VHH binders against Uncharacterized protein C29G2.6. Designs and how they scored, part 6

Target 1, 179 residues: Uncharacterized protein C29G2.6, of Caenorhabditis elegans (o16887)
Amino acid sequence: NKQCRDLLQCSIQKKCVNLPVLSKLVDGKNISAEMYDDIDKYTDYGCIFTTGCQDECNDCPLCLTSKLQIVDILSGEKSSAECPTLMDCALKCVAESNQDIFQINKCLRQDCAFHCFDGSCPKCSGFITRVFNQMCAAGNFRQKIKGYSGPCYEMFHEIVRAKFADRFEKNGKTRGHSG

## First folded at step 15 (VHH; framework vhh_7b2m_4)

Design s8 (from Ff with A50F)
Fold by ESMFold2-Fast, scan of step 15:
Structure s8 (fold): chain B 179 residues (1-179), chain A 119 residues (1-119)
Amino acid sequence: as target 1 above (179 residues)
Amino acid sequence: EVQLVESGGGLVQAGGSLRLSCAASGFTFDDYTVGWYRQAPGKQRVVVAFISSGGSTVYSNSVKGRFTISRDNAKNTVYLQMNSLKPEDTAVYYCARGYSSPWYEFDYWGQGTQVTVSS
């Protein structure tokens, strides 16, 4: 595929990937579980999808569909462009998660959802609701605060709040104390 | 049996617009990513745009800002609105289904609809 070959050439020239790892992928060789760690270690997915090779990625179906998965997770309705910090975080989740959608979802919950509460992404209220609904519908959202019995989407919100309570308190956005 | 049937192609002058439709049957349409590809005379088939089951969209560099992909799950149809058409957009346009998996794959293609943009 010439379009994806152009992406591979760009990724090498922009130093988004390590050459030995790329050679294994191009050869169509079966990738073992042990090789996933090596691929992630030697691959900068943010560079491939955005800063280095965006145009080449957009013309390669494999890369374009990988971007689509990230966009679908972040926004069903046009919020990704308005939340660059979230997009950067989500791309790091892809890099860290061997492109496994379930690991990406976990990473988004644990590491990226905070950006919806720190004021860096005002449009993120919709993102939180969409992420909650997608995870709840898929049955993959199994973590909960012990003793919580509210709706599934509220459970995710409470988990994020609890995990980042210290940062929310410092900002004065979550809690106030009065005598 | 899975079927994808394209329609809406035709002859149009440069700067004009066309709307393509792809009618899907034989599968649970709203569970799948669907997209458009095109093949110009003497060239390989290339990606145009994809739309996910959740409604998110992505575009190839050549059509970004000019084409809009959309879907109507109630009608099992995906659309491609093509604006500001150029002679370089002349191609047979194909609808394709990609199934939901950690590794994206295309498994079914339509027969195509011809778009000709005159200069």
Scores: ipSAE 0.315, ipTM 0.768, lowest interface PAE 2.8, mean pLDDT 68

Design s80 (from Ff with S52G)
Fold by ESMFold2-Fast, scan of step 15:
Structure s80 (fold): chain B 179 residues (1-179), chain A 119 residues (1-119)
Amino acid sequence: as target 1 above (179 residues)
Amino acid sequence: EVQLVESGGGLVQAGGSLRLSCAASGFTFDDYTVGWYRQAPGKQRVVVAAIGSGGSTVYSNSVKGRFTISRDNAKNTVYLQMNSLKPEDTAVYYCARGYSSPWYEFDYWGQGTQVTVSS
């Protein structure tokens, strides 16, 4: 998209992305789920969304939608009422990240996403399905999990559930009314 | 079957106002981001505004302060209130369902509604 080209140029010029490191991560390889953590580590989302490239982001549909996803989770009193556990987790991410959008986004993905699959926030599943579809399309990740034949986003649901099941077995029960 | 139907377009003079509506069906409306795009004659389709499932809104630079996006979940409808219209706002306006961000912008589109701003 022409508008998103302007965002890419801005991101490079303002050094919102560590281009040399990112090039090594994707050089001749398919992007996998394991590589997303590395990509996020070398991408300054706060720079892209606000301090560096706000105007270019607002005119790029992909960037504008990504910004909206973060804002949508962090705002809205009604969302807090419907998904209190997710919202408490998200607010903790904000409080502990000194308003760094990169750190907030990473925290939301790694520590909070499970609450969309524990039955406590059914409405969150739509948002998370979009995020996982994005990951699936970018990485062709389905081929890396032996024996799985369902939709790629369901595989990510299972991975997130399994990761937090380990933590749950170690600790007490989590809040999750109505499965 | 996912369906999006736009309405409310028309001819208006510069400085005037219009309200566009987008009626959605065939999916769980409350769970999705919905947005407005526009395409002027001979130009590419560009984003105008989007509204998330929680009611949060974002706007492109060209319309910020003049346009307001809102949603009515009980009616499965999204609105675009357009104020202080300019000739440059002349375009076909499309409603779209948001999905698979950030690699993808929107997955389903309406047929569009024509807005013409005269001077």
Scores: ipSAE 0.012, ipTM 0.459, lowest interface PAE 8.7, mean pLDDT 68

Design s81 (from Ff with S52Y)
Fold by ESMFold2-Fast, scan of step 15:
Structure s81 (fold): chain B 179 residues (1-179), chain A 119 residues (1-119)
Amino acid sequence: as target 1 above (179 residues)
Amino acid sequence: EVQLVESGGGLVQAGGSLRLSCAASGFTFDDYTVGWYRQAPGKQRVVVAAIYSGGSTVYSNSVKGRFTISRDNAKNTVYLQMNSLKPEDTAVYYCARGYSSPWYEFDYWGQGTQVTVSS
């Protein structure tokens, strides 16, 4: 639990996630498809896995599992035999990315994530979904974008607010589902 | 407003070819994944092919080697070249705008274009 919170805090502190995008989320706007797209565009998974937050990721079981799956792909190991279409795509990413872990990760997300929605891989894993689900024990991020709120959003809002307390010192409403 | 308009559907004999087009407007086309879905009568809508902003393509196993997706960013248009058509390809074909993230699906759809393949 706390281990994955430390990963999220590290990702913010090391700027593995674009803080201006996070500030828009903290402003209490309803999460739109465009806001999810913005987060995805400005998330550096190489930073999370290696250069910025390696220790925090290694200590978060879901992050470590996701990282090891990418390492298995890089090593030619078949880590996800139950999702053959996704694995074929992932191996193509390895072959076409000149062994660059950052390009492999980008390729996996941009070119292979589609297979999570085509029925070929019902248990598709995503880094953010896995980490947030473990932290909050809440439903997955495939909940309707409009009206998404809950323990995960509230916890994320509090972490961002704590980091930027000086910019949020006026008494704005705390965002998140109150229950 | 985001708008997707399909064209090119029709009736064709088995073994024939069709080329579908999808004209997009109202968003920065170059930044988005665009894909084709199809829905046969009484069945769920299923993915056919997608093309990512970087030009990489993915295909469902049922059409791999027969269909080719491509994009023309200058014209804000995506194409689906359908070769060696089979009666099982009969469906309404939809163009959709999508995202690279696995936690959300395609959010804007075209009106659809009917493809009928006779034996």
Scores: ipSAE 0.000, ipTM 0.141, lowest interface PAE 15.3, mean pLDDT 64

Design s82 (from Ff with S53A)
Fold by ESMFold2-Fast, scan of step 15:
Formats: C-alpha cells, sequence, structure tokens
Structure s82 (fold): chain B 179 residues (1-179), chain A 119 residues (1-119)
C-alpha cells in the first residue's frame, strides 16, 4: 500500500527491518505486492508498534489493522496497567506469529513468561491466565476448522506449571476451567 | 448482497462537528471490522479510523483526539463523530468492511459522503 511508504522508511531508520532478508525479496525488478506479502519475514513488529514508528504504523492500513487485531485479542485484559513489560512482550508475540495461536503460545512461554517471576509483575499468574484464555478463545474461533480448538489452554498451563510449580500451587487449580 | 451506505456529510465551519453513519446490510455485521477512509481532491485514499468486531478502535495520527469511531451492532451501523474540524479534513469519506486473511483487507466499500470544512 502507498500509505505504508513512511512506515517502511521509519522501519529502516529505526533498524526494525532485517535488510539482508529484504534485499533477497527485492532482487531484480521491484515488486511491491511481493514485499507486502512477505513483510513478516523482514520486519520486527514489536519494534515498529512501540519503539518509534507507531505514528507511521497508524497511517498504514496493513499495520493499523494488524495492530487493531492484536489489541482486540488483548483488550479485555484489565491488568495490563499492572504488568506493562509483560503486556508489551505479549503484543510482540501476537504480532510476530501471523495469528497462529500455537506460535503465540510458544513465544509467550519462551520469551515472556519469565517477566512474571523477575519482579516486574507480581500478580502475573492471573494475568497470564487471562491473556492466554483470550488468545486461545480467539484461536479456537478463528482456527476451529484447523483443529486448534483442543488442548491449547491446558497445554500452556502444564508448561507454565512445570517451570513455576511453587508459584502456581499457591494459587490453586486452573486446569479444567471454562466449564 | 453486501452493501455499505454512508450518510451525514455536509458543509461545516472550521471548529464545527459532524457525525457520519455507515449502514451495513447483506452480511453478519457483528463479525467484521469496519473502517473509515477519506480521499481529498487529487490525493490518494487514506485510512482514518477502524473498529474491530470486539469494539477495539484505532485512529490515524491526523484525527487522533478529534474523531471517535463507534458501532451499534443492533442497528448494523458504524459511526464517525468528527469534532474540531479543520479545512484539511475536507474529503469524501468512505466506510469499508474488513476481513482477516492473515492480514486485514477491505473487500467492500460504500459510495462515499462529501465533507467540506470552510474557514
Amino acid sequence: as target 1 above (179 residues)
Amino acid sequence: EVQLVESGGGLVQAGGSLRLSCAASGFTFDDYTVGWYRQAPGKQRVVVAAISAGGSTVYSNSVKGRFTISRDNAKNTVYLQMNSLKPEDTAVYYCARGYSSPWYEFDYWGQGTQVTVSS
């Protein structure tokens, strides 16, 4: 989209773009449609949304609506003010996973879950559960036909409990919820 | 058939207000993102605001703090409340239906409604 030119310029200036990857996509004659189709391969959306290209994102339809979808998934989370670092990390996971609920879960587990235990979010067990429930529900609705309706919630809880058993035993049982 | 019909445009003085409406029919309105775009004479069509199925909202920089997008699912209608209007807001305003695939795209557009801001 032509409205996204300023976003691309900002992304390059702020180093939110993997230039070696981008250079392969623009090999030969420039094909703008191909650049936009594969933008996730050379772009750090967390960098764009939060580190200085937010205004340019808001003027680019593809970026603005992607941001809207991410915000919509997490918009019911009322503890975001209590856990801003975790929330920023979670938004980056959603942005970089092409709406794949299992990739979002993997990213949350590997890159974000430790924020619950590093002192930045003391109320995190409830926060993680709510954020994950919203993402899992959205994934079930959008990807039900693809078989993602199953063990999403339970799998995440097992992984988090295994790593942080001491913290989760204190808060009681969360498995088998949403009955 | 999918239809989007805009209304509420007109002539207004700088600093004034207008409320645009977009009436939708022919699809499950509650399931779709709806956006507002505008096109000034001789310029490309640009995004103004969008509202998701869940009610989350986003705004372009030029209208942030002045415009408010909202929806009434019972009436299959989306609104754009425009306050503190400026001459540079003069444009034809379009509403559009968005869908996720894996990025949002807009597949149906209204006819547009003219907004003219004098100063």
Scores: ipSAE 0.165, ipTM 0.657, lowest interface PAE 4.7, mean pLDDT 65

Design s83 (from Ff with S53G)
Fold by ESMFold2-Fast, scan of step 15:
Structure s83 (fold): chain B 179 residues (1-179), chain A 119 residues (1-119)
Amino acid sequence: as target 1 above (179 residues)
Amino acid sequence: EVQLVESGGGLVQAGGSLRLSCAASGFTFDDYTVGWYRQAPGKQRVVVAAISGGGSTVYSNSVKGRFTISRDNAKNTVYLQMNSLKPEDTAVYYCARGYSSPWYEFDYWGQGTQVTVSS
């Protein structure tokens, strides 16, 4: 993470992150899975990955692997086979966003991840298990949400499900029409 | 036992080429990202390139357009083709196993192979 100091400095200088708000959010607290929604709200990933800090990101292992994960999900043949509905949605995000990584990530999070929970992707657990095994084997990032006691791969599934339950609660039109 | 073994390093003239190999054993190779790092004398270890199990690739800015990472999953081997070598590419090159994870670094490392670029 010392290698990523330049990325942190760039992110602050280019205002890719709202550091004062994030500092108050995490002050004296352990970062939980539920806090990622707030972190995402105050973090401009497009700025970090491309327009603001691309050079610093490419030289930071954590940031570089974040880019690799997105590319692998979008272009991975096995991932497409395991969850074709999710992948068709992801490809539409890429096509409609004119290769803007920020818009692709926003589209994937807001419009596509839901397909893992709506029953349209019966093999989504297999897809998630493959992705999560790669992330979850690292002890430092096997974060536990309050009340979760299941296997590591289910923890990731519950985190993503919880995020979409929250979005449904705030945007009822995602499950139906507002009237 | 997880093992990564680098080979292919050596002395080369500026403008020349070298191909590094990383032979992996002891794990399901196709499920893991593999990366190349380098460390010059007196400096910290920095990332060079990485390749996912599916073949997607990323590169540091210092090597984009000059280096190419590839893998042969049938042979459990990752390659780094280094073209247009410069004296500043002189370093010990390390192969590392990692996860396709935005928040975790590489967990197993090879012994390293020395690359020296003269002139």
Scores: ipSAE 0.013, ipTM 0.534, lowest interface PAE 7.2, mean pLDDT 66

Design s84 (from Ff with S53E)
Fold by ESMFold2-Fast, scan of step 15:
Structure s84 (fold): chain B 179 residues (1-179), chain A 119 residues (1-119)
Amino acid sequence: as target 1 above (179 residues)
Amino acid sequence: EVQLVESGGGLVQAGGSLRLSCAASGFTFDDYTVGWYRQAPGKQRVVVAAISEGGSTVYSNSVKGRFTISRDNAKNTVYLQMNSLKPEDTAVYYCARGYSSPWYEFDYWGQGTQVTVSS
C-alpha cells in the first residue's frame, strides 16, 4: 500500500475527499464501521479514479484493480438515468470502449459533453463523477453479498486510515483478508 | 499448485518490439484477473497492465499507447505486446494472478523474464 502513497496525497490535495466536512463529522469520535456511510458521502470516487487523480490511480495496483471491478459492474447495469440523452451517450462509450475506463472517460468528455448544452441535461455538472460514485456504491453492495469488500473500499479505507490513523478502533483484523 | 511461467524476454534495440507470454496452470484461469508487473534494478516493482476475466484492461501511464495486454483462455495464457520500446522499459517482467477483491491484490507471481532495451 506504500506504492499508492501518491494517490492518497493526490486525493487529499485535489479535494476528492472533503476533509473539512469529514473532520467535522468525526470530531471527537473514534472511527468505526457505522460511520463509513457518512464518510462515503463525502468521498468523490470519480475524482479519485478519473477527474482528479487519474495518473496517480493508474500507478497504484489497488486503484487499477478497483477500476477493473467498476467497469465490470458498469457493463452489467441497466439502471435509469438522471440525464437520459447524456446517459445513452455514456452507455455507448462503455459499449464501444471494450470496458477500458480511460477510453470511457475520454469518450465521455469528447463525444458526450455537447449534451450539457443542448438542454437535455441541465444538471450535467459533475455527471462523470456522479456516474462513477453510483457504480462504486453499487459495487460495494454486490461485493458484500460475495463476502468481499466493494471495489472502492480498500482505497476509501486507506484514505480514511491515513488521515485518522489515531482515531481508528483497535485493529483485530488482518489487512487484505476481511472487509 | 498454482504456477505462472513467463517467456519472450530478451535483448532488443530502442524502438523495437517484444511479445511476452505467461502460461498459467493449477487454477481456473478464466475466473481470474491477470496482470504484468516490472522491476528495474534497485527500484520498486511497479504495475504495467492488467486484464480482468471479462476482458477489461488497464495500463500504467508509462506504457499506455505502446503496450497491449490480451488473454487466450483456451491456452490459459496472457500476453503483453510491447511496442516502441525505450531503455526505460528495461526490467524483469512478472506475471501475477489477482483476486476480484482489492484486499487480496495479486497473490501468485511468476519467476520473471528479463527485458533489456539498448539505446
Scores: ipSAE 0.000, ipTM 0.299, lowest interface PAE 13.5, mean pLDDT 68

Design s85 (from Ff with S53H)
Fold by ESMFold2-Fast, scan of step 15:
Parts: C-alpha cells; structure tokens; sequence
Structure s85 (fold): chain B 179 residues (1-179), chain A 119 residues (1-119)
C-alpha cells in the first residue's frame, strides 16, 4: 500500500519513529506484545501530526491508529491509556491481517469488541465507532457492496454479517463449492 | 430450526448460588456468540453476559465478579454460574444467539427461565 509506505517513510525522514520497529512493520511480520510497547515507546505521534506525515494516508490502515492516538492526545481523552487492552487488541488485528480490511473488521468484532463490556474500557463505544469510521474513510470498502448508500459504520457491520451468514448457509449444504 | 432451551432457574436465598444451562440446536454452535439476558418485572430486557466463539467473555458491571459464563462446544451448551445472588437479580433469564459486533446483535432467544432471589 503506497500510502502506508509514504506514511512510514515520512515518519522516518522527520525522525518521528525509530527504524528497528518500522522495519518489522514494513516486512509484514507478526508483532509481539513487546513490540507494541516498543512502537508506543519509540513513536512520536505529535511529530507525525505536526510534520504532516498523516495528512494523506486514508488508504492505509496504520494511519487509523496514528489518527486515533492524535485525537486522544489533543482532546486530553487518553482512550489508549484508559483502554490499553482494547488498543493492543486492535493494533494486533491490524498488524496480523496483511491490510485486509475484512479480516481486521472480523478480528476487531470477534476478539476486541468484548472489551467494551468487560469493564476495562467504559469509553469503548466511542473508540470502536471512531475505528470503524476511520476504516470507512480509508477507502475501498464501500465499493464492495454495490448500491449501498448508508452510513459507513453500518456498511462494515453489514459486510461482516453477510459473510458470517453466507458461511453458515454453506455449512448447511451436503457438498461444498470447491469441487 | 434454531432452538435455545434454558434450564436451572428456581428460588434461592440471598447469598446463594444457581447454575443456568442453555442447550442449543439447529445451527453450528461453535461459530456463534452466545449470551444471557435478563428481564425484571416492569423493566427492559438487558444483557448480563456473553461469550464469543473464541471464548472471550463480557459481563454487565452489575454482575461482574459474581457471575461466570462458559461454554461446552462438545455439548452445544452455554452456562451461567451465578454466585452471591441478590434480590435485585430476580428476573427471567434468556439465552440468546448472536454476533459479536461494536453493538451486540442477537437474532434468536430461548423461552426463558425464572430466577427468584428471596431476602
């Protein structure tokens, strides 16, 4: 993804991120919990914002987390600090999905959304809404539902639901479609 | 045909315990989120606990630390262990099948089982 590469190159050029952490992200390698700590430790989100590195990255899923961190910093609402488990979960979903938005959405829905209700993140509904709105703004997904004109959040919800329903419809058949 | 059948409700003294069971049939149980709702007299039906197909759990703040949800995929059954019961826990408890999403969405419910906690 060109915008992801441009975001990362800009961040390096402006000295907002340490190279070792960035190299792992560029290689598409699985990110351990320790590397999430390194990303936060060695990433200056304020630098990314003030230098303009995130201005044209809407097609990059990593841009979403950068923008969310900036919103938290600027608003004084430290949702990442108040929702660290949810944030770590969301970052892992992004890192391990090879930028497949449907896999990211499924991962967020299945593994991360439950943290909204377990008492670890009382502000979770706002965070989840922001994540899905940013995923929608990042681009190509609306075009996968021909004729859909509703709100972006509802589109992502409907895509996930439709894939889930289709999978169960197929599971009810005597023979699969792969033959 | 999707069916959810609750059992284990009854009358219990405050401070006591009950274990509710929900037997599921007519769908691929392992692929669904399953949850428990309750409805007290004159109040709206509210979610109590849910468990994802991957085993992640969530609880209402009113029951967190007292209730435990679990599932047995081999038996197509979900359980709600209720400890330290209070009169405020008196309600009809419903098992529900659904999807984990930013907002919980449930499409099928059981008939419910009555739980009464006496002072």
Amino acid sequence: as target 1 above (179 residues)
Amino acid sequence: EVQLVESGGGLVQAGGSLRLSCAASGFTFDDYTVGWYRQAPGKQRVVVAAISHGGSTVYSNSVKGRFTISRDNAKNTVYLQMNSLKPEDTAVYYCARGYSSPWYEFDYWGQGTQVTVSS
Scores: ipSAE 0.000, ipTM 0.136, lowest interface PAE 14.2, mean pLDDT 66

Design s86 (from Ff with S56T)
Fold by ESMFold2-Fast, scan of step 15:
Structure s86 (fold): chain B 179 residues (1-179), chain A 119 residues (1-119)
Amino acid sequence: as target 1 above (179 residues)
Amino acid sequence: EVQLVESGGGLVQAGGSLRLSCAASGFTFDDYTVGWYRQAPGKQRVVVAAISSGGTTVYSNSVKGRFTISRDNAKNTVYLQMNSLKPEDTAVYYCARGYSSPWYEFDYWGQGTQVTVSS
């Protein structure tokens, strides 16, 4: 429960979302049975909030199960059969739309990684918005935020960015063409 | 400055009807989900109904079939038509602006309007 709360508090401190809304979610004071039931309908959203808090967040309003594992959002590494990674679903949706996944992936390299999530990389401008839109269209992320600057979208953005940073540290530097 | 102003609350007898209004200003009304919450004394604030920018409506199980939410984009106003009122509906009703979720993604709230249902 603490890990899930700490993750949400981290997003609040980074000013990625409207503080009053996320503070209410973290406190749980405004979470009714109806709200919890509604959140339960957003399976992929719930799985995102279990990332990093698998065993201890199953009683958190946004932690739907301790038995599901999302291990890698950006690399597309396999998760449990009941909870595919957010990135696996997004890449499937992109592939089905005949998008150039190679160009998108190149923008996630060290030379563009943070600029891609900031929307400043020309080759992957709007990448996070595109991924979020395609997941919503596929039904994997049932909630669609108008303007893509609401609390849910900002939390998604931070989770993806944090997972990229973690993967980058573990897998070393990305090098372009080396002679 | 974003503002939401509720009106239409009052005292009614069980089985009666009431229509609440929420006047919005300070933002592009057409682009946002708007909803109604309520809070009874000593209880948590709970969702009642919400309507998306596209007109999609959602209701809590406790009011479904009795309450109807609607919006008038030309007047920047959202309405809650409450029929077959019960004593359990007694609460302060709040209007809130949200993004896409009708239940937990609200960033601005009104001051509230009191609804009292006598038995």
Scores: ipSAE 0.000, ipTM 0.110, lowest interface PAE 17.6, mean pLDDT 53

Design s87 (from Ff with S56N)
Fold by ESMFold2-Fast, scan of step 15:
Structure s87 (fold): chain B 179 residues (1-179), chain A 119 residues (1-119)
Amino acid sequence: as target 1 above (179 residues)
Amino acid sequence: EVQLVESGGGLVQAGGSLRLSCAASGFTFDDYTVGWYRQAPGKQRVVVAAISSGGNTVYSNSVKGRFTISRDNAKNTVYLQMNSLKPEDTAVYYCARGYSSPWYEFDYWGQGTQVTVSS
């Protein structure tokens, strides 16, 4: 079955993900929170889901269901029960952004992305891990990142932990300490 | 126990129509996205259509404009109306909850119903 692999190949071929630029940005650098922001800046989600790779997305089950969840969230409708904490956060972003796609995206990245990786949504973290594992291999990122000796499939989790270190640390302290 | 039961398959001539039904039980149907997949002989299962709890719909390119997915939450049932059927639509059709990638097993699907389109 090549369907979701075809989506990834399309995303690279159509330059929805600017792998050459991302590869240069990580060259000789340690894993950092900045890498998370760079990935988002040089990834065109509209290109992946609509203008560039719509056909490949519609034939990839995980991409198709992701589009459906985005449409439900944007329309203010009830979504799947699979990731309630992430979905509640996303609905709040939509409600507070007055239909501004750029503000919604900023809110999702700053306030909600953490819930994909806090253990409450394994389907979200699993999907993103698979996508970035293939991106890492295609862009030769593991060989370029200074001091990183782990496999490609762990690279994105390390980047996420660097980006959201404050949230992971804050939650740990609140649970274990008095006051 | 989560259960999905498909019905409505059969043999039909090219250009004909069929309506598939999927009866769901054992979970809060209204809260879940439900979809249809199909598997032709010797091929991998592929997505056909999906409908969210909010009623929004998506379709694969091969069926767009010919198939219509709908749901009846009062009956815990999902339907697939198939029009302008082609021999290439011949497959076992599966109702599914909680899609998975082509690299992994589907999360909660039925036993399937055979659709055969003759030319």
Scores: ipSAE 0.213, ipTM 0.636, lowest interface PAE 3.6, mean pLDDT 80

Design s88 (from Ff with S56Q)
Fold by ESMFold2-Fast, scan of step 15:
Structure s88 (fold): chain B 179 residues (1-179), chain A 119 residues (1-119)
Amino acid sequence: as target 1 above (179 residues)
Amino acid sequence: EVQLVESGGGLVQAGGSLRLSCAASGFTFDDYTVGWYRQAPGKQRVVVAAISSGGQTVYSNSVKGRFTISRDNAKNTVYLQMNSLKPEDTAVYYCARGYSSPWYEFDYWGQGTQVTVSS
C-alpha cells in the first residue's frame, strides 16, 4: 500500500483530477516533461491542497512537497528578501486570481518563471525549474537560437537572456537594435 | 555526493521528549524542502513533517500539536522536536530531501535514527 493512494482516491472522488495521471506518478519515476503539462491542465490544485483533499495531501509526500513549494512562493517572507522581483510577480498573481490556487499556479508558470533566469533570483526554486521544463516540452516555442544544441530548458534560459539583454549587460546598452 | 545524517534518537519513557537533528551536505540546503519520516517494525514508512526553504511547515495528522519541525540554514541542519511521546511513536526516523520537482517523491534519505518509547 502506497501512502499516496488515499490522495488519489480523494482526488477522483472530489473531481480534483479528470485523469488518473496520479496513479502513474505514484509508481513512476520517469514521467516525461510532456506529461507535466497534461497534469497541470487537468489538475485543480485548490481542490487538492486547500478544500477537497487537505488531510490526504498532508499524509502524501508527493503532495506535501508540492503544497509547500506553492505556499513558499505565495507567502515566502524569507524568499521575498532574496528574490524580490520573483515575489512581486507572485504577489501580483495572487492579487489578480481571486485566491484561486489553480489560477495562481497558471499565472506563476506563465508570467513569473523567467525571473529565475533574469538575474534577480539566482536561487531559483525547483518548482519554477519544473515549470521551465514543462514550457520546453510543450513545443510552443517558435524562437530558436541558431547553433544551440543543449537541453531545452537551457535554450529557454538563453531566450530569456536574449530578450532581457539590457538587464544583463553592465552598461545597460542593447546591441544590434535597429529602429 | 548528497548526504543526510540523523542523530538524537534513543530510549525515552511515555510522555517524554526527544530532539532529532539531521545534518545535510552535498547540495544547496537553503533551496530544498526537507522532511522527517518514520518506519515502525513491519510497517510502511510514513511521512511525519516537512519544512520548505522559506520555513513553512506541515505535519501528518498523527503528530500535529506534539512535534515541531525547524531548520537552521546557516548550519545546514533540520530538527524535529518531539514532545508528549507515545509508545506508538516507536520507529526508525529518517530525514529526506524533497525533489526539486513537486511531481516526484523525496529523492535522498538518511540512514535513520532509532526512537524507542517505553510505557
Scores: ipSAE 0.000, ipTM 0.348, lowest interface PAE 11.3, mean pLDDT 66

Design s89 (from Ff with S56H)
Fold by ESMFold2-Fast, scan of step 15:
Structure s89 (fold): chain B 179 residues (1-179), chain A 119 residues (1-119)
Amino acid sequence: as target 1 above (179 residues)
Amino acid sequence: EVQLVESGGGLVQAGGSLRLSCAASGFTFDDYTVGWYRQAPGKQRVVVAAISSGGHTVYSNSVKGRFTISRDNAKNTVYLQMNSLKPEDTAVYYCARGYSSPWYEFDYWGQGTQVTVSS
């Protein structure tokens, strides 16, 4: 694919992929879901999608489709459309966490969760619950988010409220008086 | 039968605006990523913008900040709002349906609509 030549060059130069190993793994094969664990082991998706090769990825149809799919899986559909700033934050967390699901969760809690309380994302609590259940309880973000909310979910909400109480209260007061 | 039908192209002066529409049929529109591509004479077809089933958007570097992609799932339609048009935006614009797999490109294309930007 000519459109993806620049992405390939960038991925090699930035060392986002172990290209010799991946080339051998996918040689003559169609990519299947069962191969993703092996591909993930030798691919830094955060590097490809954002920190290393964002511009090249956005010009490569295969890469942008992959990027959109991963974010959609994390966001749970409608929540992503209503919360574009939160989604940009979540994608940055994926980029900076080397696809480590627990580091992604930590980044989401620390750097992104406040968007739930600043009025930019009205349905954020549902999104955060789904992401937290998947990452904290299940440990696999490619699966559908489960509805179970354990102690990990409650601790996350308490941390977010405590950390951003002033922002949450100020925003709520202003909106409550807005007629 | 998957069908994508583009409309809204035309002649516009540099600095002007156009809104393209793509009407989709023959598949569950809400479940698919849809996008816009363009092809100038003698050049390769290149991606312009895409929008996922969840509403995430991505733009090529050449149009970021000037073009906006959106979708209306009730109408099975995707739109491309093109602002601050430049002569280099002159191309045939194609609507495309993407795979649900994260590793594959767009698979179905419309017939295209011509956009000409004069100076």
Scores: ipSAE 0.215, ipTM 0.692, lowest interface PAE 3.6, mean pLDDT 67

Design s90 (from Ff with S56F)
Fold by ESMFold2-Fast, scan of step 15:
Structure s90 (fold): chain B 179 residues (1-179), chain A 119 residues (1-119)
Amino acid sequence: as target 1 above (179 residues)
Amino acid sequence: EVQLVESGGGLVQAGGSLRLSCAASGFTFDDYTVGWYRQAPGKQRVVVAAISSGGFTVYSNSVKGRFTISRDNAKNTVYLQMNSLKPEDTAVYYCARGYSSPWYEFDYWGQGTQVTVSS
């Protein structure tokens, strides 16, 4: 499972995730659905998937499959009722980016971000990050089946575990994580 | 009954090519993401490539530029074209169906097809 370790290290080094805040949110607590909204606020999935850690993501199965679902959401005949013009722009980015998720993200940022300022979508600040976070949203807790933890959930847990491993390595003597 | 059946594996010399096929049945093929995983001896199963219901593709860095995934919805089949094969590509290759959940994962697997690349 070395493939996702590089992604975890990249996410930490590029600060795609606010580890101090995430550590505080999960330290000694059960993770509730409400907490995932806050966790997602401190996790930049766009950074993980594209601008910060694209190469490391492509080598990590959890991240690689997450990209496909995000692309499917963007490429489907789904226009958001709250931001139809922005969504149409996003779909055009998907169509014109030759299926490259990095180019889709770049297109969204350069060609579609101005829709946040034209009055058609007043709450679109962070649209790119929110689109990438949509698949990882807290709302999928209806089924409490172990096999349905999902790639974003497991990626989040691995990031937290990697931080504890880092602390173990620094101390040299502390039991950090087992398996 | 959901079934995925792989074919096309075999023995090939380094630098050679193979085309894997995965025939799907028992579900609406067009609605699902389908992917290829591989498992080398003593290693965990890892994703190689996947293709969405909309035709978008992703590849692991180890195969990017060498492998191409494609699908034929009329034949309920997904393909993996493997070029410039290396000894480290030696593995059992599995076809898998993914579900369209916000938590994307693969829920059905084929029996696998062996690919051996000699140096």
Scores: ipSAE 0.006, ipTM 0.292, lowest interface PAE 10.8, mean pLDDT 66

